VH-VL binders against Netrin-A (NetA). Designs and how they scored, part 41

Target 1, 267 residues: Netrin-A (NetA), of Drosophila melanogaster (Fruit fly) (q24567r46to312)
Amino acid sequence: EPRACIPDFVNAAYDAPVVASSTCGSSGAQRYCEYQDHERSCHTCDMTDPLRSFPARSLTDLNNSNNVTCWRSEPVTGSGDNVTLTLSLGKKFELTYVILQLCPHAPRPDSMVIYKSTDHGLSWQPFQFFSSQCRRLFGRPARQSTGRHNEHEARCSDVTRPLVSRIAFSTLEGRPSSRDLDSSPVLQDWVTATDIRVVFHRLQRPDPQALLSLEAGGATDLASGKYSVPLANGPAGNNIEANLGGDVATSGSGLHYAISDFSVGGR
Key: E = the ipSAE of ESMFold2; O = the ipSAE of OpenDDE; V2 = 0.75 times the mean of E and O plus 0.25 times the DockQ between their complexes.

## First folded at step 18 (VH-VL; framework fv_iluzanebart)

Design D6 (from G6 with heavy chain T101N; at its last look DockQ between E and O 0.55; V2 from the best seeds 0.74)
Fold by ESMFold2, look of step 18:
Structure D6 (fold): chain C 267 residues (1-267), chain A 121 residues (1-121), chain B 107 residues (1-107)
Amino acid sequence: as target 1 above (267 residues)
Amino acid sequence: EVQLVQSGAEVKKPGESLKISCKGSGYRFTTYWIGWVRQMPGKGLEWMGMIYPGDSETRYSPSFQGQVTISADKSISTAYLQWSSLKASDTAMYFCARLDNYNWGQGFDYWGQGTLVTVSS
Amino acid sequence: EIVMTQSPATLSVSPGERATLSCRASQSVSSNLAWFQQKPGQAPRLLIYGASTRATGIPARFSGSGSGTEFTLTISSLQPEDFAVYYCQQYSSYPRTFGQGTKVDIK
C-alpha cells in the first residue's frame, strides 16, 4: 500500500524509489576520490561488495550521524550525458522543499537543475536552477524573489558558498502570494508534483593543491575514471561543456557526485 | 532481474468477455508506466494505451478508447487489458511493456512475452 | 496524430555489410524517436531511444541519427542474428505511434 497523504507535511521522499543515471561500481570496481582541505583520498567502489557499494536507495533511507549512507555516481566523464537522480513520489504532492545533503568530504556541485513532473515522469519543467554562472549557463539572473505575475517561474541561485553541506530549495520563498496559498491557483499548481529530477551538470573546482597529489601519485590498483571535470586554470569557473564532452585522456581525478539524503517536504 | 510475465493464449468466441494479465517483478511496479501494444496477424505494432499503477492514471490511444479497459492491481503487481465483448477483429498478439519514465528517452525497455488472443466463431 | 513511414519495406543485405533504414514523421518529433527490433515469434526489443542513444546491452554496430522528421537506423556490420523486422516509434505527441516496419533479409 502507498503511504497516505496526511494534513501535516512529511518527507515525501522517505522510502520512495530513486533512480540514478550512474552509480559507482555498477559495472565493476571503480576508483573515486574525495578532496578535503589540501588533500585527496581515493577509495574503491564495487556494487558486488556490500561494504563498498553506494546505491541510490541510500538517498531515501533513514540516516543518522553515526551511520551515514551514501549514493555515489561513477567518476564524471566527458561523454555528454549528465548525472541525474529521479525520485517518484507515487502521487501528487504539494511541495514545500527539496533538499540534497552532501556526503562527508564530497565534491560540491556547481551547476545543476531541479525539474518537476505532474504526469508521472512523462513531461518535465524546470523547478530550480543552481549555478555560479546563472546568466551564462541558464540565461537567468540570480534572483531570490518574483513578481506577482511571474510566481510560477523557476529561479536561479548561486550554490557556490563553501560553508554549506547541503543544497536546499524552498518552493514558496520569495513568492508574493505564498502568504495565502489557498487563494492562489497559480502557486498551488507551482508546488504540485508527482516526481522530482535532479540533473547535475558540473562540479566545483577542487583545491589546486589537492589536484597536485593526483598527478604526482600515479594510481595502478584501480582503473581511472572515464573523464574528470576540467580543472584548467583561468578566470572562468566550471562549465557545462566540460561535463557534456571532452577528452578521455584527462580522466583520473576520481571526482564524482555523492549525496547522503534526498528529502522532499510535501503533503 | 526485471520481468513481465503475461497470461497464456486465449481462444474465444465473438461476444465473450476477456481479461488478460501482465505481472511485473524485479522492480518497483507502482512507479513505472505499463503500456499495451497490439500486433494483428502479419501486421505492425500499435500502441493501445498505458497505466501508472501507483494511482491508476490511464491514457488511451483514441483508436482504442471505449473498446478496451486498462487497469492494474498494485497489490499483486499486475496490469490488465480487458474486453467486455470480443470481436473477430480483436484476434491479435498483445504485448505489455514497461516504460522507463526515469529516462529522458522514455523507451519501452522490458516487454512481456505476448498473449495470443484468437476470436473465432 | 503523427504518421510514421518507414522505408524500404524490405531490405536485402549480405552479412558483414551496412544496412540503412529510414523513418519519416509527418511532422516534427524533435528527437523523441525510438527504434525496436522484432524477430519472428518474439517480443520487440528496444535498440535506440532519443533518436541516437543506444539502449543498455545493445551492440555498438547499431546506431541512430536524425531529428525533426527524418531518422535513420544504421547497422554497420550486419550479423546473422540481425535479420528481423525493425520499427520506429515517435513519442513527441499523443498518441505514441509506430512505423509500419522494415524487414531486413539475407541477400
Scores: ipSAE 0.745, ipTM 0.875, lowest interface PAE 1.0, mean pLDDT 83
Fold by OpenDDE, look of step 18:
Structure D6 (fold): chain C 267 residues (1-267), chain A 121 residues (1-121), chain B 107 residues (1-107)
Amino acid sequence: as target 1 above (267 residues)
Amino acid sequence: EVQLVQSGAEVKKPGESLKISCKGSGYRFTTYWIGWVRQMPGKGLEWMGMIYPGDSETRYSPSFQGQVTISADKSISTAYLQWSSLKASDTAMYFCARLDNYNWGQGFDYWGQGTLVTVSS
Amino acid sequence: EIVMTQSPATLSVSPGERATLSCRASQSVSSNLAWFQQKPGQAPRLLIYGASTRATGIPARFSGSGSGTEFTLTISSLQPEDFAVYYCQQYSSYPRTFGQGTKVDIK
């Protein structure tokens, strides 16, 4: 019997194309700030300068611990659209995990959503929610009991507790049929994807950073920032408007999203 | 710069076969859908179908299903539209276009210049 | 299939005037609507996607609105280069379908 070569689990994201909706320095030189030991260090990004560029390709390049490459978004402004990363896998994979490695000393996301597509980006469905305020932002409990009846639904988890340098989503964790995936078409469908999209909605309140950014010009609009979260098939789906009370103090502080590695395990 | 370059104008007779091409450049060809749109002389736009070059998944309009074949060669970043047997009614301008599947499955953002196909006795 | 109906068939406007084009869907397409501009002898150009989002490089005078079944493209102040045929397209369902087009010409 031809042993169906169970394809080896691979990082399906390696060298895969990533499209970022925002990249630091894309519109000219921009100021971004890092935070370490309660100190703010600000730098300039410019896409025209390879030494000052933070392209999306950095997300799926060869990970070298001695030479960390980062993608950086433009500095977050109160009125800004959600920042998105879209990874194309090129074919269908059964996914086991999605991992985002945060850049050192970068601001941390508070709220984000991972979407998946099974049709090469034509339609999207929520795959995992992350938020310190799951109920408030996404209308989902932070710890939902998962049974066989809902094991194909996206969950919400708090990425701020504990503070981690990696945001990890295990696609099968806590799902009853995960022990026998081969016998669960529903769960197989759940883990199958052609594309992954990460939508960043909010950064963690930089309590230490906010204190340091006293001079950050008040973008009044951060306080009123309405974020639309597509719940189903992109903008056509029911959007939950989350009034993300953005701290006005974050405007001009050079706060941004920064990811060093985007990895996806699958077969 | 993203570009789609189509093959040149074709003059054919009814019953002849034809394959026209659309070459993409300036982007990863394998990860964007390529669509074909027909425009008959003095008429509007008609969606024919589209292909994902990465795995050759293809979708057709019912009106064009079985009438044409959409294919792609990812090694040369080229999509194709072909007829096995042309009809006079196939006389039209044919456009290829890239679908922006990175912005929530939205519309065709880049277009080829078009290929005029004339089928006459 | 979803039928897209544009109105009027021809819209005559003077330079500097506002142009309003309508597109109706036979069933709801949510916000999955695009607008295209086509000039004679040229390929279509994407103007609007998601019913209301301008494509890259599109002038601010172009705006899209609507949801469900009724959509509008507005050109706030018509420029000489704006005289063209405009098409709406739904991408909510398959097959994707275009409206029949609205010709915007000089009054």
Scores: ipSAE 0.853, ipTM 0.922, lowest interface PAE 0.5, mean pLDDT 89
ESMFold2 (binder alone), look of step 18: mean pLDDT 92; pTM 0.930

## First folded at step 19 (VH-VL; framework fv_iluzanebart)

Design AA1 (from G6 with light chain N32D S92D; at its last look DockQ between E and O 0.60; V2 from the best seeds 0.74)
Fold by OpenDDE, look of step 19:
Structure AA1 (fold): chain C 267 residues (1-267), chain A 121 residues (1-121), chain B 107 residues (1-107)
Amino acid sequence: as target 1 above (267 residues)
Amino acid sequence: EVQLVQSGAEVKKPGESLKISCKGSGYRFTTYWIGWVRQMPGKGLEWMGMIYPGDSETRYSPSFQGQVTISADKSISTAYLQWSSLKASDTAMYFCARLDTYNWGQGFDYWGQGTLVTVSS
Amino acid sequence: EIVMTQSPATLSVSPGERATLSCRASQSVSSDLAWFQQKPGQAPRLLIYGASTRATGIPARFSGSGSGTEFTLTISSLQPEDFAVYYCQQYDSYPRTFGQGTKVDIK
């Protein structure tokens, strides 16, 4: 019987193209801030200076623990648009995981959505939701039981608990047919992708004073039964204006998204 | 800088074969769809089809299915449009264009300069 | 296929005036609509995608609106370089289809 050579699992994202909707220093020198032990350290990014640039290619370059390279978004302003990372794999992969490694001392995302495409970016579907407020922001429970009837649906998880420097999405975890993927066309289709898109909606405020009390502006009640998170700029999605309560004072905070590694496991 | 450069104008007779080219530069050619658009003299734009150079997945308009072949050589960042047998009615300007799928929405954001194909007896 | 119908066929406008172009789809295309500008002897240029999002480098005087079956391109103050043919395109379904175009000429 021809032993179907099970292709080895590889990091499908290695050296793959990534396009970022925002990059620090793209419009000139910009101030960004890092947070360590409740201390703020601010720096300047500039795309014209290789020593102060944080390009998207850093996301899929060779990882070197001795020389961590980072992508950084522009500083997020209260009224700011969602920041997007789009990774093209070039071909269809059966994905096992998606991992985002945060840069050292970078602010943490609070809410984000991973999308996948199976047709090279022509169409997109939600793959995984992350939020401290899954119900409020996405209309989804934080922990949903998964059965065979819904194992091909995106879930919502809280990335803030526990505090991690790595955001990991296992595509097969908790899915009943995962033990026999080869016998489940539905689950195979679910994990198959040509492209991955990460949409960042909100950052965690580093300051303890950013207590829970700041009413994140009215999450439009995704009351419409379609668990599709309206992407502000997405084709069909209701603009979830991430009302980062734009206190004018936050313009100087230098808060931004920063990722050192975007990895995708697949075969 | 992103550029699409098309091959030069062609003058052919009915029944002849033709292959025109579109070379991309300044971006990763394998990760963007390339579309072909026909414009007959004094007429509007017609979507013919598109190809993803990375794996050569191709989509055709029904009106052009079987009438033309869209292909790509990713090694030289070039897309092709070809006819096995030209007709006088194939006389038109042909544009290649890059499809941007990295933003929300799908727009042909960069275009070739066009290739004029004239088919006359 | 989805038929895109543009109106008017020709729009005569004076420099500095507002131009309003219409595009209608035979069925709903959601917001999957693009607008292109084409000048004589040139390739088309992308103006708007997603019905209302300006492409990179497009002046603010260009705006798109609409959803479903009715769409509008507005030029708030027509500049001399804006005299051209404008096409709408749906990309909601295959085949992708263009409108027949609206020629904007000088009054």
Scores: ipSAE 0.887, ipTM 0.947, lowest interface PAE 0.5, mean pLDDT 89
Fold by ESMFold2, look of step 19:
Structure AA1 (fold): chain C 267 residues (1-267), chain A 121 residues (1-121), chain B 107 residues (1-107)
Amino acid sequence: as target 1 above (267 residues)
Amino acid sequence: EVQLVQSGAEVKKPGESLKISCKGSGYRFTTYWIGWVRQMPGKGLEWMGMIYPGDSETRYSPSFQGQVTISADKSISTAYLQWSSLKASDTAMYFCARLDTYNWGQGFDYWGQGTLVTVSS
Amino acid sequence: EIVMTQSPATLSVSPGERATLSCRASQSVSSDLAWFQQKPGQAPRLLIYGASTRATGIPARFSGSGSGTEFTLTISSLQPEDFAVYYCQQYDSYPRTFGQGTKVDIK
């Protein structure tokens, strides 16, 4: 089986319908960009061309190392509407994890929220927050400890910058009653969902020094390390630049969300 | 193309049973709520209830609870509205509609053509 | 149950002019409000959801505004095909409820 499996749990997202609010190339050919070995490379997406299409069904298809399929959003172009992914599980599941696998060389999300529904999408509640700025963006402390009085509440994880290719939420981690789930109606309700919605708020931006070198005249050699994408010991909590605003154009960056797998462990 | 096709007009007598249908196509039928809306002659729209065909979860308006049964057969992508005993006051146009919950708003974005039900002695 | 009250009951407007329709909720419905258009002998058509977001394929002359208890649908330059009955619907609380409708007639 090409997925993690336990005796009582399966990947509830396998072949489940997923709807994205934005897909690269849906309104005609578009340019998107990614950073590979400190070098910006840009390409074209077009939903009418199978070789250049990145549809939402790629999120819940079977993947392998030789055929990684990818969903890509349209490039981020300002403040306002966020990119969302909505997954319909088809019935109620008790969930143990939600995992998003980034596409190779994908720009990394910095701030996002996972919501759940228990009524087939009629209402939504926060399930997990992720951000390098949990308090600023979501009004929540990073890595809040959980006692029995708040073990049914969404927490915020401060994005730490080891470069990892997946974003993972364990629904029961750090929740005291999880060891006796069958005797906890509160946690049973907490893990129950019919749908999952991921809302992306912000991408991590390229290192400002690399952008400055690209704007200045003359050749630039990113492979030599003369221009840095984030330093190894740089501020982990300051990955986001305030480059979103009414008057600041961001479409030229080509940055977008790109996810190859959206998996949900459930029973 | 998303399409909802309803069964044809019905002429019935009080006390008879009736089951009208709404067949969805061009989309994944099991993951969208299907609602039923009544419009009495010369009157406005009334939400009767809705069903999620994937697991048959139903919601009824209190005004229609116990008066009708909403059901679905997901194997043939069809939702149903059923009366066990029609009344003359059930004479109306009945619409089915698909509810879009895949964005933050909830709109009935596609509608069937309507089924006219006439109940007369 | 939340009662939705529309005004006016009938609005007479010449083509090319602005039409303004009101919808009032008996309690706050936040922005969970939709607008529909219905022509004689036809099914309703979704115009607006979320109080202000146009549905796919709806012309820009239709705009919605408001939140809480007071909502407005505006048709900025009324076209001949816009003569119809317009309904608001709230979906904040069950049961979902429609207003009684506003008929837009040619003047």
Scores: ipSAE 0.700, ipTM 0.869, lowest interface PAE 1.4, mean pLDDT 82
ESMFold2 (binder alone), look of step 19: mean pLDDT 92; pTM 0.938

Design AA2 (from G6 with light chain S31D G50D; at its last look DockQ between E and O 0.68; V2 from the best seeds 0.75)
Fold by ESMFold2, look of step 19:
Structure AA2 (fold): chain C 267 residues (1-267), chain A 121 residues (1-121), chain B 107 residues (1-107)
Amino acid sequence: as target 1 above (267 residues)
Amino acid sequence: EVQLVQSGAEVKKPGESLKISCKGSGYRFTTYWIGWVRQMPGKGLEWMGMIYPGDSETRYSPSFQGQVTISADKSISTAYLQWSSLKASDTAMYFCARLDTYNWGQGFDYWGQGTLVTVSS
Amino acid sequence: EIVMTQSPATLSVSPGERATLSCRASQSVSDNLAWFQQKPGQAPRLLIYDASTRATGIPARFSGSGSGTEFTLTISSLQPEDFAVYYCQQYSSYPRTFGQGTKVDIK
């Protein structure tokens, strides 16, 4: 009774090195904040204290089922650079998915890009875009599928429609030749990568009630291009992006990126 | 602490072979490119090539293609630069350096101390 | 091969004064340019990458600017420990190439 052959898909990110451009507490103790149901709660991160550290290595430990661990960026400010995560797989893999799982109570990213490299980080191409405003921010329509002429192109997905705790990219979904990958050199090249880089552009703003507890610097940061802006008379929440700020001060809302798992399925 | 430690100075005659080493520590050796840079006496810096130790992919400067061999042994976190037949013009200081590809730029962020190679009759 | 030309060859500057070093590429390298410092008898040290981004641990007095074919390294207030040779390097295309260096002498 021979078993049927199945593809060998593994989590290529397990114990793979990941480097974050920003980690809370890396330059000494820092204050970060989160917002839940109109409540602001602020805490301290410090990389020298294991009870208050949120290092990038927490992203790739798949066997930590006893305690969820988080990477946390430094608080986002309007004057700061985009936050990035770079994952090196060590060799070429054919990838089937990239998944980022948000930490509990983490603010949801509004706009981000997944890049891939096939030359060990020497060059990068877009793999997937996510935004509530795909056309405005990335010049791309929101799409769930491609035609045969565009199977090798990055798509943009609207992150606001599913309100879930993870951001998921299926590399082959909606691509016509995926039904016969072994016969498609184009899609084989498309799914091949040595490295994955995630660039976070914008966070979703907290609800208006939570804004009442912000310091002046926090309100200034929320007006910057680092946060989506809710419609004045449109749908509630932070679905609309705007660049309202320029030279913003160092005080911020305390909001940051917080991810518990960075998974990459491949063979 | 990231460190690259190179093998000691070498004095050789033309025609001899040589293999110099660069041992990396304090980081995951297999996921950073290691480059080799030549500095001839009184001259500037020349990029010779680089290797990704994880799968041994190499890139050579055309001036050095076929003149040297760049290799690595990831089990001991060591990269190598090798000549099969040295010439007097190979007299130089040779540096290894780690290439940071985790940022958008590609800077050689950590360097070995250098290996002086002297080739004379 | 992209030729990188640095000027001046030697620059004499008193401590506390501003030093300005130039690097020119034979064709556009976009922002793919790094600056290195090499003190006598030492290995080079990365100062700037991506034309203007300061490497980790580099003092704020070092800044880079430029894009395309013209680049500048500025030391806003020269310190005695800044006596060194400075090299630019492009990584826009292979082979990666260095400039010939600018020696900064402390007056």
Scores: ipSAE 0.679, ipTM 0.855, lowest interface PAE 1.6, mean pLDDT 84
Fold by OpenDDE, look of step 19:
Structure AA2 (fold): chain C 267 residues (1-267), chain A 121 residues (1-121), chain B 107 residues (1-107)
Amino acid sequence: as target 1 above (267 residues)
Amino acid sequence: EVQLVQSGAEVKKPGESLKISCKGSGYRFTTYWIGWVRQMPGKGLEWMGMIYPGDSETRYSPSFQGQVTISADKSISTAYLQWSSLKASDTAMYFCARLDTYNWGQGFDYWGQGTLVTVSS
Amino acid sequence: EIVMTQSPATLSVSPGERATLSCRASQSVSDNLAWFQQKPGQAPRLLIYDASTRATGIPARFSGSGSGTEFTLTISSLQPEDFAVYYCQQYSSYPRTFGQGTKVDIK
């Protein structure tokens, strides 16, 4: 019997191109802040200085625990666009996991969406939702039961519980047909992708009370990846405007997204 | 800097074969769609098709399907448009363009300078 | 295929004036519409994508609006370098199709 060479699972993201919509220091020197044990430390990023740069290529480079490289977004402003990372795999993979490793002491995302493409970025569909407020922001219950009839749909999970340095999405976890993937064309199609897009919508604020003040609502076009959560006083736009209160103090918070590793398991 | 550089102008006779090229530089050539657009003299733009150099997936306009072949050599970051047998009606300017799929829109954000193909008896 | 129809064929405008160009689709293309500028002897340049998003480096005087079947490109104050042919393109379905173009010339 021809031993079907089962291709080995690989990190399909290794050395793959990543495009970031925002990079710290791209428009000149910028201040960003890290948080450790309730202490804030602030630094300067500058794309023209290799020692102060945080390029997107850091996301898919060789991981070295002794030399952690990071991508950092520009500091998030109250009127800012959603920050996006797009990874091109170059070919079709059956994906088993998507993992984002946060940089040490970086602010944590509160709400984000992973999208996939099967046609090299021509079209996108939601792959997984993350939020502390799944119902409010995305109209989806947290930890929805998955049956055979909906195992090809994106779910929503709370990324804030537990507090982890990794955001992990297992594509097959909790899906009934996962045990016999070869017999489920629908599930195979769902896990197949050529590209992955991560859209960051909101950061966790150090002050939990600030998160509660955010109003969720608005138009959702989740299939196209065009999703906005209107804030009570924000302009009608496709982007979640973090109502970082106009206090001069918030402009100096240096809050940003920072990821050290973007890994994708697949065959 | 992102650039698309096309091969030079061609003067051919009907029935001759032709292959024109579009070389990309300043970006990862394998991860962007390359499209071809025809512009007949004094006319508008016509989408011919596009190719993804990474795996050579190709899409054609029905009007150009079977009339031309779109290919790519990723080793030299070059896309091609070829005819097996040229017609006088193939006289036109041909543009290659990069399709940006890393934003939500699909825009041809960078263009080659164009290749003029003249087919005359 | 989706047919894109631009109007007018020619638009004569004085420098500093507002120019309004129309593009109509034979069926809905949602917001999957781009605008291009082409000057004589040059390749087209992307101006707008997703009906209303300006491409990188495009001046603020260019704006796009519309959805579904009706779209508009507006140049708020026409500059001398803006005299060109403008094309709309839909990318909602295959084949991708362009409008026939609108020539903006000096009045």
Scores: ipSAE 0.880, ipTM 0.942, lowest interface PAE 0.5, mean pLDDT 88
ESMFold2 (binder alone), look of step 19: mean pLDDT 91; pTM 0.929

